# Ledger of designs, part 36: VH-VL binders against a9kqm9

Target 1, 255 residues: a9kqm9
Amino acid sequence: MRIIISPAKKMVENIEALPVCGEPSFIDQTNQLLTYLKSLSYEEAKEIWNCNDQLATMNFERIASMNLKTKLTPAILSYQGIQYQYMAPEVLEKDQLEYIQEHLYILSGFYGILKPLDGVTAYRLEMQAKVNLSDKKDLYEFWGSLLYNKLREETDFILNLASKEYSKCIERYVTEDVRLVTCVFGERKGEKVIEKGTYAKMARGEMVRYMAEHKISTMSEVKKFDRLDFSYDENLSNETKLVFLKGESNVRDRK
Key: E = the ipSAE of ESMFold2; O = the ipSAE of OpenDDE; V2 = 0.75 times the mean of E and O plus 0.25 times the DockQ between their complexes.

## First folded at step 19 (VH-VL; framework fv_emapalumab)

Design n04 (at its last look DockQ between E and O 0.05; V2 from the best seeds 0.00; counts 0 for: pae E 14.5 > 2, placed apart)
Fold by ESMFold2, look of step 19:
Structure n04 (fold): chain C 255 residues (1-255), chain A 120 residues (1-120), chain B 111 residues (1-111)
Amino acid sequence: as target 1 above (255 residues)
Amino acid sequence: EVQLLESGGGLVQPGGSLRLSCAASGFTFSSYYMSWVRQAPGKGLEWVSYISGSGGRTYYADSVKGRFTISRDNSKNTLYLQMNSLRAEDTAVYYCAKGGYSWRFYFDYWGQGTLVTVSS
Amino acid sequence: NFMLTQPHSVSESPGKTVTISCTRSSGSIARNYVQWYQQRPGSSPTTVIYEDNQRPSGVPDRFSGSIDSSSNSASLTISGLKTEDEADYYCQSYDSSRHYVFGGGTKLTVL
């Protein structure tokens, strides 16, 4: 089994935090993207980053001086945000860290796909960014089937904990010999399951922790996830979708 | 140079409250777990609490859970310990300690400590 | 939860070697990293070994750490003993609930 998760927009660099234990698998493609980004004007780059001038200026300067080989941070520690806060990789035990290094992949618009302890530099490039590299109109075309093919070489079962923006890189190319199963974390609202983004990110991070703590290797074990007041709902689930519902009369306001 | 300076210790009666502070400098404060460790007179070290770099995760020893609250203000490079419902057994020197690596579970720098005495 | 048991005191002459043990009461010592801290009289602790056998920068190589799974214990070994090594030494580890546990401490006397 392999688990895919989204990156985060916010990244930190901490050369003293942990040893880097690998190079991103697609560093050559990353270097192509870096060369492209360095060729952009400020306004072109800002449009690609879809951000305010403060962030665009910071990232424009970052790209100009970026070195893919120095000031590296393990990917799992570099990404920040509520998913990573709930995953809390910094407090995982030794065997739990070994579990995620074996099973977990982080998707990235810039790096493609990352092992948790691959060394990265901070960047800004969302998978939905409009990249114009020769005949490639976006990053989905740029990456093509490369990311899926890497996963396919290692597993016939992919657990999807990534947002749709990132999981599309894999979903487009899934073949019949590989099972891709998406976890949905939501609340029942009438006939529909409504995902609240904040709770979904919390649950995705907590699911990674749950799996690492129990060394989960089967679908039946995944279905037993019950953290953050979520529970598996068999009736809403199927062979490619595991639905977890948050309780309606939740006492979360208790202090 | 990493520096950790505790303050806020003193004499209090049982049931009282104190707020400890630890001013940090010489490192990127928000990148590291921070901890409180205490040492009762003539006794060994006892872990009290720790907090993640962002402040989003907190952990407490059973002996203080529900009475103590760890917090941090990353804009001021300051770690806090709010101590309520103090008991005689809380009498100790309280050390502020910096975590080493965010993946690692050790303390690489310690402050000089601040004494808390709980006595009638 | 678990305990870490250390001898109350050890003593040895300058230039000799001492070993301080740290035995875990439940769960494997090898599952979680062990740290060692030195506390000189009247001073705050300092780290001399982290992650079983690693030395922070500035700690001399005469300090070493090891793990013995068969006795479920960790050890701090100090060779070439010097008078400045006279201190209390604490081992430390943790559990899956993210609770930190210190050993009771060992007073090292350098005669």
Scores: ipSAE 0.000, ipTM 0.443, lowest interface PAE 14.5, mean pLDDT 87
Fold by OpenDDE, look of step 19:
Structure n04 (fold): chain C 255 residues (1-255), chain A 120 residues (1-120), chain B 111 residues (1-111)
Amino acid sequence: as target 1 above (255 residues)
Amino acid sequence: EVQLLESGGGLVQPGGSLRLSCAASGFTFSSYYMSWVRQAPGKGLEWVSYISGSGGRTYYADSVKGRFTISRDNSKNTLYLQMNSLRAEDTAVYYCAKGGYSWRFYFDYWGQGTLVTVSS
Amino acid sequence: NFMLTQPHSVSESPGKTVTISCTRSSGSIARNYVQWYQQRPGSSPTTVIYEDNQRPSGVPDRFSGSIDSSSNSASLTISGLKTEDEADYYCQSYDSSRHYVFGGGTKLTVL
């Protein structure tokens, strides 16, 4: 089993937290992207980043001086966001860290795919960013099937906890020999399931932590996830989708 | 309205035992982590123990580990703290505190506290 | 494990702004949520800030939390200081042992 998750937009540098244990698998492609970004004007870069002037200036300066081999932070500790806050990698026990190092991958617009303890530098580049690099029109074309092939070499089962923007890089290339299962975290509204971004991010992070704490390896075990008031719904789920509904546990107890 | 009401405090001799209770209302009790936090006279806050919603997970401060036991009865909406082998340094006001849906380390509601005095 | 260090006391006049610091001895404070609790004399603690900068209902926007990674510290800022703000303030986080960690507390006096 391999688990895929999204990165966060905000990143921090923490070179002393945990040791870096590896190099990104596609560091050469990352270097190519860095070279491209360094060649851009401020206006061009700002357009790609789609952010305010303050962030654009900060990132422009960052890119200008960026070195992919120095001042590295473990990937899992670099990203800042709700998902990572609830995952709380900084308080994972040794065996739990070993679990995520083995099973967890972080998708990235800049690095492509990362293991938790890969060394990274802070960057800003979303997967949906519009880039004009060589004959490629965007990062989806740039990475192509490389990320999926990396996963395929290691597993026949992928648990998808990534957002749609990032999971697209994997979903479009899935072959018959690989089972991709997507987790959905939402609330019931009539006959529909509504996903709220904040709660979904919380749940994704908590799921990763749950899996690490219990060394989860089967779909049956994943279905037992019951944190943050989420519970598995069999009727809304299928072979490729696991649906967890918030606030439904109380209803079951009343029956 | 969330309410937490502690009881069971009192005077006890060193080596003695005491059981604290916290009656909860105003929320789905079984869904939330609950904690005990204590405060010695004139001192700061010290975390004692927490328990998961289902009661399946418990953690203790090193200072009380092996002597204190946290538990809960979700059918009664009550949190408990069994304190054994009490020491003078356990003298404090003990607060019941409500946590989140998960092991998130915060408190959003506090009880009024109950005083435990350990003295010969 | 780590400790959270707070100043023993701070004082300021009504209407002014005061900041209470909470410094983490080891590890990055930026990765952990920091909560702040207020305890008025003779009363139980109440939550004023949780998860770095979220306020519970009823807590005025005069209270705000922040993190400074460069100093590895969290701060509680109280603007427009009022007499009713006089209290002990505690910062709180969690360590790698899954234990709650409190600061030593800061006594705020409104002059």
Scores: ipSAE 0.011, ipTM 0.532, lowest interface PAE 9.3, mean pLDDT 92
ESMFold2 (binder alone), look of step 19: mean pLDDT 92; pTM 0.935

Design n05 (at its last look DockQ between E and O 0.01; V2 from the best seeds 0.00; counts 0 for: pae E 19.8 > 2, off the site)
Fold by OpenDDE, look of step 19:
Structure n05 (fold): chain C 255 residues (1-255), chain A 120 residues (1-120), chain B 111 residues (1-111)
Amino acid sequence: as target 1 above (255 residues)
Amino acid sequence: EVQLLESGGGLVQPGGSLRLSCAASGFTFSSYSMSWVRQAPGKGLEWVSYISGSGGRTYYADSVKGRFTISRDNSKNTLYLQMNSLRAEDTAVYYCAKSRYSWYFYFDYWGQGTLVTVSS
Amino acid sequence: NFMLTQPHSVSESPGKTVTISCTRSSGSIARNYVQWYQQRPGSSPTTVIYEDNQRPSGVPDRFSGSIDSSSNSASLTISGLKTEDEADYYCQSYDSSRHYVFGGGTKLTVL
């Protein structure tokens, strides 16, 4: 089984926290993107980043001096956001770190796909960013099926904890020999499930931590997730979607 | 319609060899894992061997490890079981079974089976 | 590694409800999915329940599966028992070491 998650927009440099244990699988493509970004004017880059002037200036300077081989931070420790706060990778035990290193992948607009302990530099580039690189119109076209193929080489089972904007670069290429299962974290509103971004991010992070703590390897075990007041709903779930509802009882407990 | 048809069974002496085949149709064969499951006369089901869709991963029950080899030819939609060093306890009906997924979940289709008898 | 234990036989009259248990010897029964297969006399097995409590297309809703963590067992329940339900029933699960594990099977006789 492989688990996929989204990156965070904010990144920090922490070169001493944990050792870098690997290189991004698609570092050549990343270099191509870096070269492209370095060729852009400030205005062009700002358009791609879709951010305020302060962030644009910071990132413009960052790109100008960026070296993908130096001052590297483990990927799992570089991203800052709610999901990663609840995952709390900095306090994971050794065996838990080993688990995520084996099972967890982080999708990235810049790096494509990362293992937790791959060495990365801070960057800003969302998957949905509009780029004009060669004959490609966006990063979805740029990466194509490369990211999925990487996963397919390793597993027949993918647990999707990524946001739609990142998971779609995997979903569109899924073949019959691979099972992709998406986790949905929401609240019941009538007959609908409403996903709130903040709670979803919290739940995704907590799920990763839960899986690492218990060395989860089966869907049955994933369904037992009950943190943050979430519980599995069998009726709303199917072969490709696991729905967790906040504030409700687990279906298994009712049987 | 999914169809699985086993063949190759028969009478063989202890220490002998036999090769079973399973012809598959009605689905994209290479997309699904396959297994062999056997049933001794009057006994229960016993998993024998597993092979992934691509053939890259194979697994065996301890009782047959080192003696049996599972393989597949996706171009012919055929599953194989090479059985060497056969023993009396290997006597059984051998079923080929299709996995619903490429993972270790369950079998959604079974063949009719082929009888292997190991006797002096 | 674990074993799955089933009763050797169960019997019941038509129209009644029967339950077949499947007890896991070690580890949690809920850790891995449990499946149930039906094998009528002289026939190959067919799937009647998968992933603990799901029914394949064509399987009557009289068939249901459940998991009981307190007894570390799975159960196949057949309501409104019919003569055609007479068969051997096998539970099955899996792990990383043994891969696929079958129960010993239960002979259901419809009286």
Scores: ipSAE 0.006, ipTM 0.506, lowest interface PAE 10.8, mean pLDDT 92
Fold by ESMFold2, look of step 19:
Structure n05 (fold): chain C 255 residues (1-255), chain A 120 residues (1-120), chain B 111 residues (1-111)
Amino acid sequence: as target 1 above (255 residues)
Amino acid sequence: EVQLLESGGGLVQPGGSLRLSCAASGFTFSSYSMSWVRQAPGKGLEWVSYISGSGGRTYYADSVKGRFTISRDNSKNTLYLQMNSLRAEDTAVYYCAKSRYSWYFYFDYWGQGTLVTVSS
Amino acid sequence: NFMLTQPHSVSESPGKTVTISCTRSSGSIARNYVQWYQQRPGSSPTTVIYEDNQRPSGVPDRFSGSIDSSSNSASLTISGLKTEDEADYYCQSYDSSRHYVFGGGTKLTVL
């Protein structure tokens, strides 16, 4: 089983809480993207990053001095944001850390796919950025089937905890010999299920932590997730989608 | 001290052509983007065109695109504006302006301006 | 394209504080830097504020710039107003199409 999650836009460096234990699998592709980004004018880069001048200036300077082989931070500690806050990787026990290193992958527009302890530099490049490299119209075309093929070599079962922006790189290429199952975290509003992005990110991070703490290896164990007042709803779920509902109506009946 | 000196303005008939120059000194010219900004008599400022430090990128206001060409000669520290198919509404004082940093598209120093009058 | 709207004129007495507004018609004022230029009659423009709120060397501390995202506007504030501050003032910004836009200008009169 392999688990995929999204990155975050905000990244930090110089984290010594965990060691760097690997190199990104697609570092050659990352070098191509870095060369492309370094060739851009400030205004071209700012458009790709779709941000204000303060962030664009910081990232432009970052790209100019970037070295992919030095001053690296473990990927799982470099990304910041609500998902990573709820995952809390810095307080995982050794066996839990071994679990995520074996099962967890982080998707990235810049690196493609990362193991948690791969060494990374801070960057800004969202998967939906309008890049034009080697006659590819965007990053989805640039990465093609590479990310999926990497996962397929290791597993027949992918648990998807990534946002659609990122999981699209995998979903487009999934073959019949691999099961891809998406976890959906929402709340009931009348007859409908409403996803609130903040709660979904919290739940995705907590699910990773839950799985690491219990060393989850089966679908039936994933369905038992009950953190943050979420519980599995069999009626809304199917072979490719596990729906978890937050709070109130009927949440306790499904346990 | 940064100095920008425009020249080449004058009287020209509609449909005519004129070439402006801006002599730059006091900074590493090739490291900075440059722009032309104009001001019609009694009116406000209007950006005309931009060129990157290397000269590899240029941008134009819609009102002049296809008629004006910005260029630079980094070996001579000189910025140029070739103005073709001139119209009465092109009458203005033309300023050259230096960006603050090599990649920022706004100005920290301005020249004295040169007057272009387009009249039949 | 977008427009930057400034009042045509403002007047104030020496020693007082004046604020000149610059309102952006579309797109967020906060996404792109705003500059302010001073132009005295018969002279070329000079920069008094760049990058929203930064002063070039030689510009007095009494000049300041600010951004208000809620009103989608920038402001130039001149405190301790002096007769030498009498001039036209222009705000300027740009967009992702790499086009520069100036405000219409504000004539400051010190009475």
Scores: ipSAE 0.000, ipTM 0.384, lowest interface PAE 19.8, mean pLDDT 87
ESMFold2 (binder alone), look of step 19: mean pLDDT 91; pTM 0.928

Design n06 (at its last look DockQ between E and O 0.50; V2 from the best seeds 0.00; counts 0 for: pae O 6.8 > 2)
Fold by ESMFold2, look of step 19:
Structure n06 (fold): chain C 255 residues (1-255), chain A 120 residues (1-120), chain B 111 residues (1-111)
Amino acid sequence: as target 1 above (255 residues)
Amino acid sequence: EVQLLESGGGLVQPGGSLRLSCAASGFTFSSYSMSWVRQAPGKGLEWVSYISGSGGRTYYADSVKGRFTISRDNSKNTLYLQMNSLRAEDTAVYYCAKRGYSWAFYFDYWGQGTLVTVSS
Amino acid sequence: NFMLTQPHSVSESPGKTVTISCTRSSGSIARNYVQWYQQRPGSSPTTVIYEDNQRPSGVPDRFSGSIDSSSNSASLTISGLKTEDEADYYCQSYDSSRHYVFGGGTKLTVL
């Protein structure tokens, strides 16, 4: 089994001084993207980043001085956000680190796919960015099947904990010889099940931690996830989708 | 060279309070988690408390939960231990300890220790 | 909730080899790394082994660490024993419930 997760927009350098173990598999492609980004005018770059002038200026300066070989942070520590807070990678035990290094991949618009302990530097480039490099109209075309082929070499079973923006890089290319199963974290409101983004991110991070703590390798073990008041719902689930519902406590109070 | 210098130990009555300090130098203090480890006279080592490099995550031994508070001031390169509701069994030399550059949880440097005595 | 058990004392002659054991009471010893600290009389601890079998810079290669999964234990081995090795030795590991866990310590006497 291999697990895919999303990155986060916010990144830090060396917030915890813990060792890097490896280099991103597609660093050559990352260098092509960096060269492309450095060739952009401020206005072109701002359009790609789809952000205000304050953020665009900050990222423009970052790209100008960026070096892919220095100021490296383990990927799983560099991404900041509620998913990574709930994963709590800085306190993983030896066997849990071994588990995530073997099983977990972080998707990235800039790096493609990352092992948790690969060395990265901070960047801003969302997977849905409209780049124009070698006649590729966006990053989905730029990466093509490269990321899926990497995973296919290692597994016939992919557990998807990534957002749709990122998982599309894999889903578009999945073949019948590889099983891709998506975890959905939602709650009932009336007759419908809805996903609340904040709770979904918490649950995805907690699922990674849960799997690492128990060395989970099978779908039946994944279905036993019960943290953050979630539990597996067989009726809403199928062969490619595992639905976890948050238990009721104050549903009416939220209206 | 890494140096860790504890201070603030002394004699205190049961139920009293004391604040320990540890001055750090020779490394990027804010990048490393820190711990307090104590050793009662003639006894072994006992971990007391942990704080992450950022200060955002703290842990305590069960024996001190609710009574001790670990903190750090990264602008002053100083680690603290606030000890309240002290008991005779808290009598020990208290060491400041730095996590090593490793995913392993171990200490690569220790201070010289400061003695805390809780007695009437 | 686990403990690390060490012999209370060991002794051996200069030039010989001594091994100090560290047995984990529950859960596998391999779940996390084992460290070893030396504490000479009147001094603070110093690290002699980390990550099961790694020596910090400056620690002589006659100090070695090992893991034995069948006995669920770690060992510190000191070959070519010197009188300066006389000290207390502590093993240490980690988990999510107790965090840093030390063994009870072993007094090494070099006779």
Scores: ipSAE 0.655, ipTM 0.838, lowest interface PAE 1.2, mean pLDDT 92
Fold by OpenDDE, look of step 19:
Structure n06 (fold): chain C 255 residues (1-255), chain A 120 residues (1-120), chain B 111 residues (1-111)
Amino acid sequence: as target 1 above (255 residues)
Amino acid sequence: EVQLLESGGGLVQPGGSLRLSCAASGFTFSSYSMSWVRQAPGKGLEWVSYISGSGGRTYYADSVKGRFTISRDNSKNTLYLQMNSLRAEDTAVYYCAKRGYSWAFYFDYWGQGTLVTVSS
Amino acid sequence: NFMLTQPHSVSESPGKTVTISCTRSSGSIARNYVQWYQQRPGSSPTTVIYEDNQRPSGVPDRFSGSIDSSSNSASLTISGLKTEDEADYYCQSYDSSRHYVFGGGTKLTVL
């Protein structure tokens, strides 16, 4: 089993952190992207980043001096956001760290796909970014099936905890021999399930932590997730989608 | 050189409050989780509280939960421990302790400690 | 939750080897790293062993750590005992509920 999650927009650099254990699998492609980004004018780069002037300036300067081989931070410790806050990687135990290192992948617009302890530098590049590189029009085209193939080499079961923007890089290439299961965290409103971004991010992070704590390896075990007032709903779920509802009773408990 | 200097200890009556400070230097303060560890006179070490580098995550020993609050000001390289509803059993030397690295579960540096005495 | 149990005291003559045990009450001792701290009288604790068997810089190689899963214990071994080694020694590990967990401490007397 492999677990995929989204990165966070905000990143921190911690060169005093635990030494990195590996190099990103697609570091060459990342270098290609970096070279491309370095070749851009401020205006062109700002357009790609689609951010305000302050962030654009900061990122422009960052890219100008970026070196992918120095001042590295473990990927799992570099991303800052609600998902990572609730994952709380900084307090993971030894065996939990080993678990995520084995099972968890972080999708990235810049790095493609990362293991938790891969060394990274701070960057800003969303998967949705429109880049014109090597006759590719965006990062989805740039990465193509590379990220999926990386996962496919290792597993026939992918648990998707990533946002749609990032999971698209995997979903569009899924083959019949691989089972991709997506977790949905939401609230029931009438006949619909509404996903609130904040709660979804919280739940995704907590799910990763839960899985690491219990060394989860099966869908049955994933379905037992009950943190943050979420519970599995069997009726709304299927073979490719696990739906967790906040504030609802677990159907399994009624049997 | 890493330095940790605790202050704020003193004599306080039961039910009183006290705020401890720990001034840190010699390392990137915000990059490291910090903890308070206390030692009652003639007794062993007891972990009290933990705060992540960013301050976003805090943890407390059951013995102090609800009474103590750990915080930090990274702009001042200072760690704090607000102690309320103090009890006699809270009497101890309180140490500021630095986490070894971002994912370490040990302390690599300790302050000299500050004595808190809770007595009527 | 678990506790770490240490002997209250140990004693040995200079030049000899002494071992201090730290037994975990529940869960595997190998699940989390074990650290050892030295505290001389009137001083703050200092790290002598971290992550089971690693020595910080400045700590002599006379100090070593080990894990025994069969007894669910960690051990601090001090060879070539010196008078300066007289101190209290604490083992420490990590628990998700209690976070940092210390042993009760062992007083080492150099005879």
Scores: ipSAE 0.020, ipTM 0.560, lowest interface PAE 6.8, mean pLDDT 92
ESMFold2 (binder alone), look of step 19: mean pLDDT 92; pTM 0.931

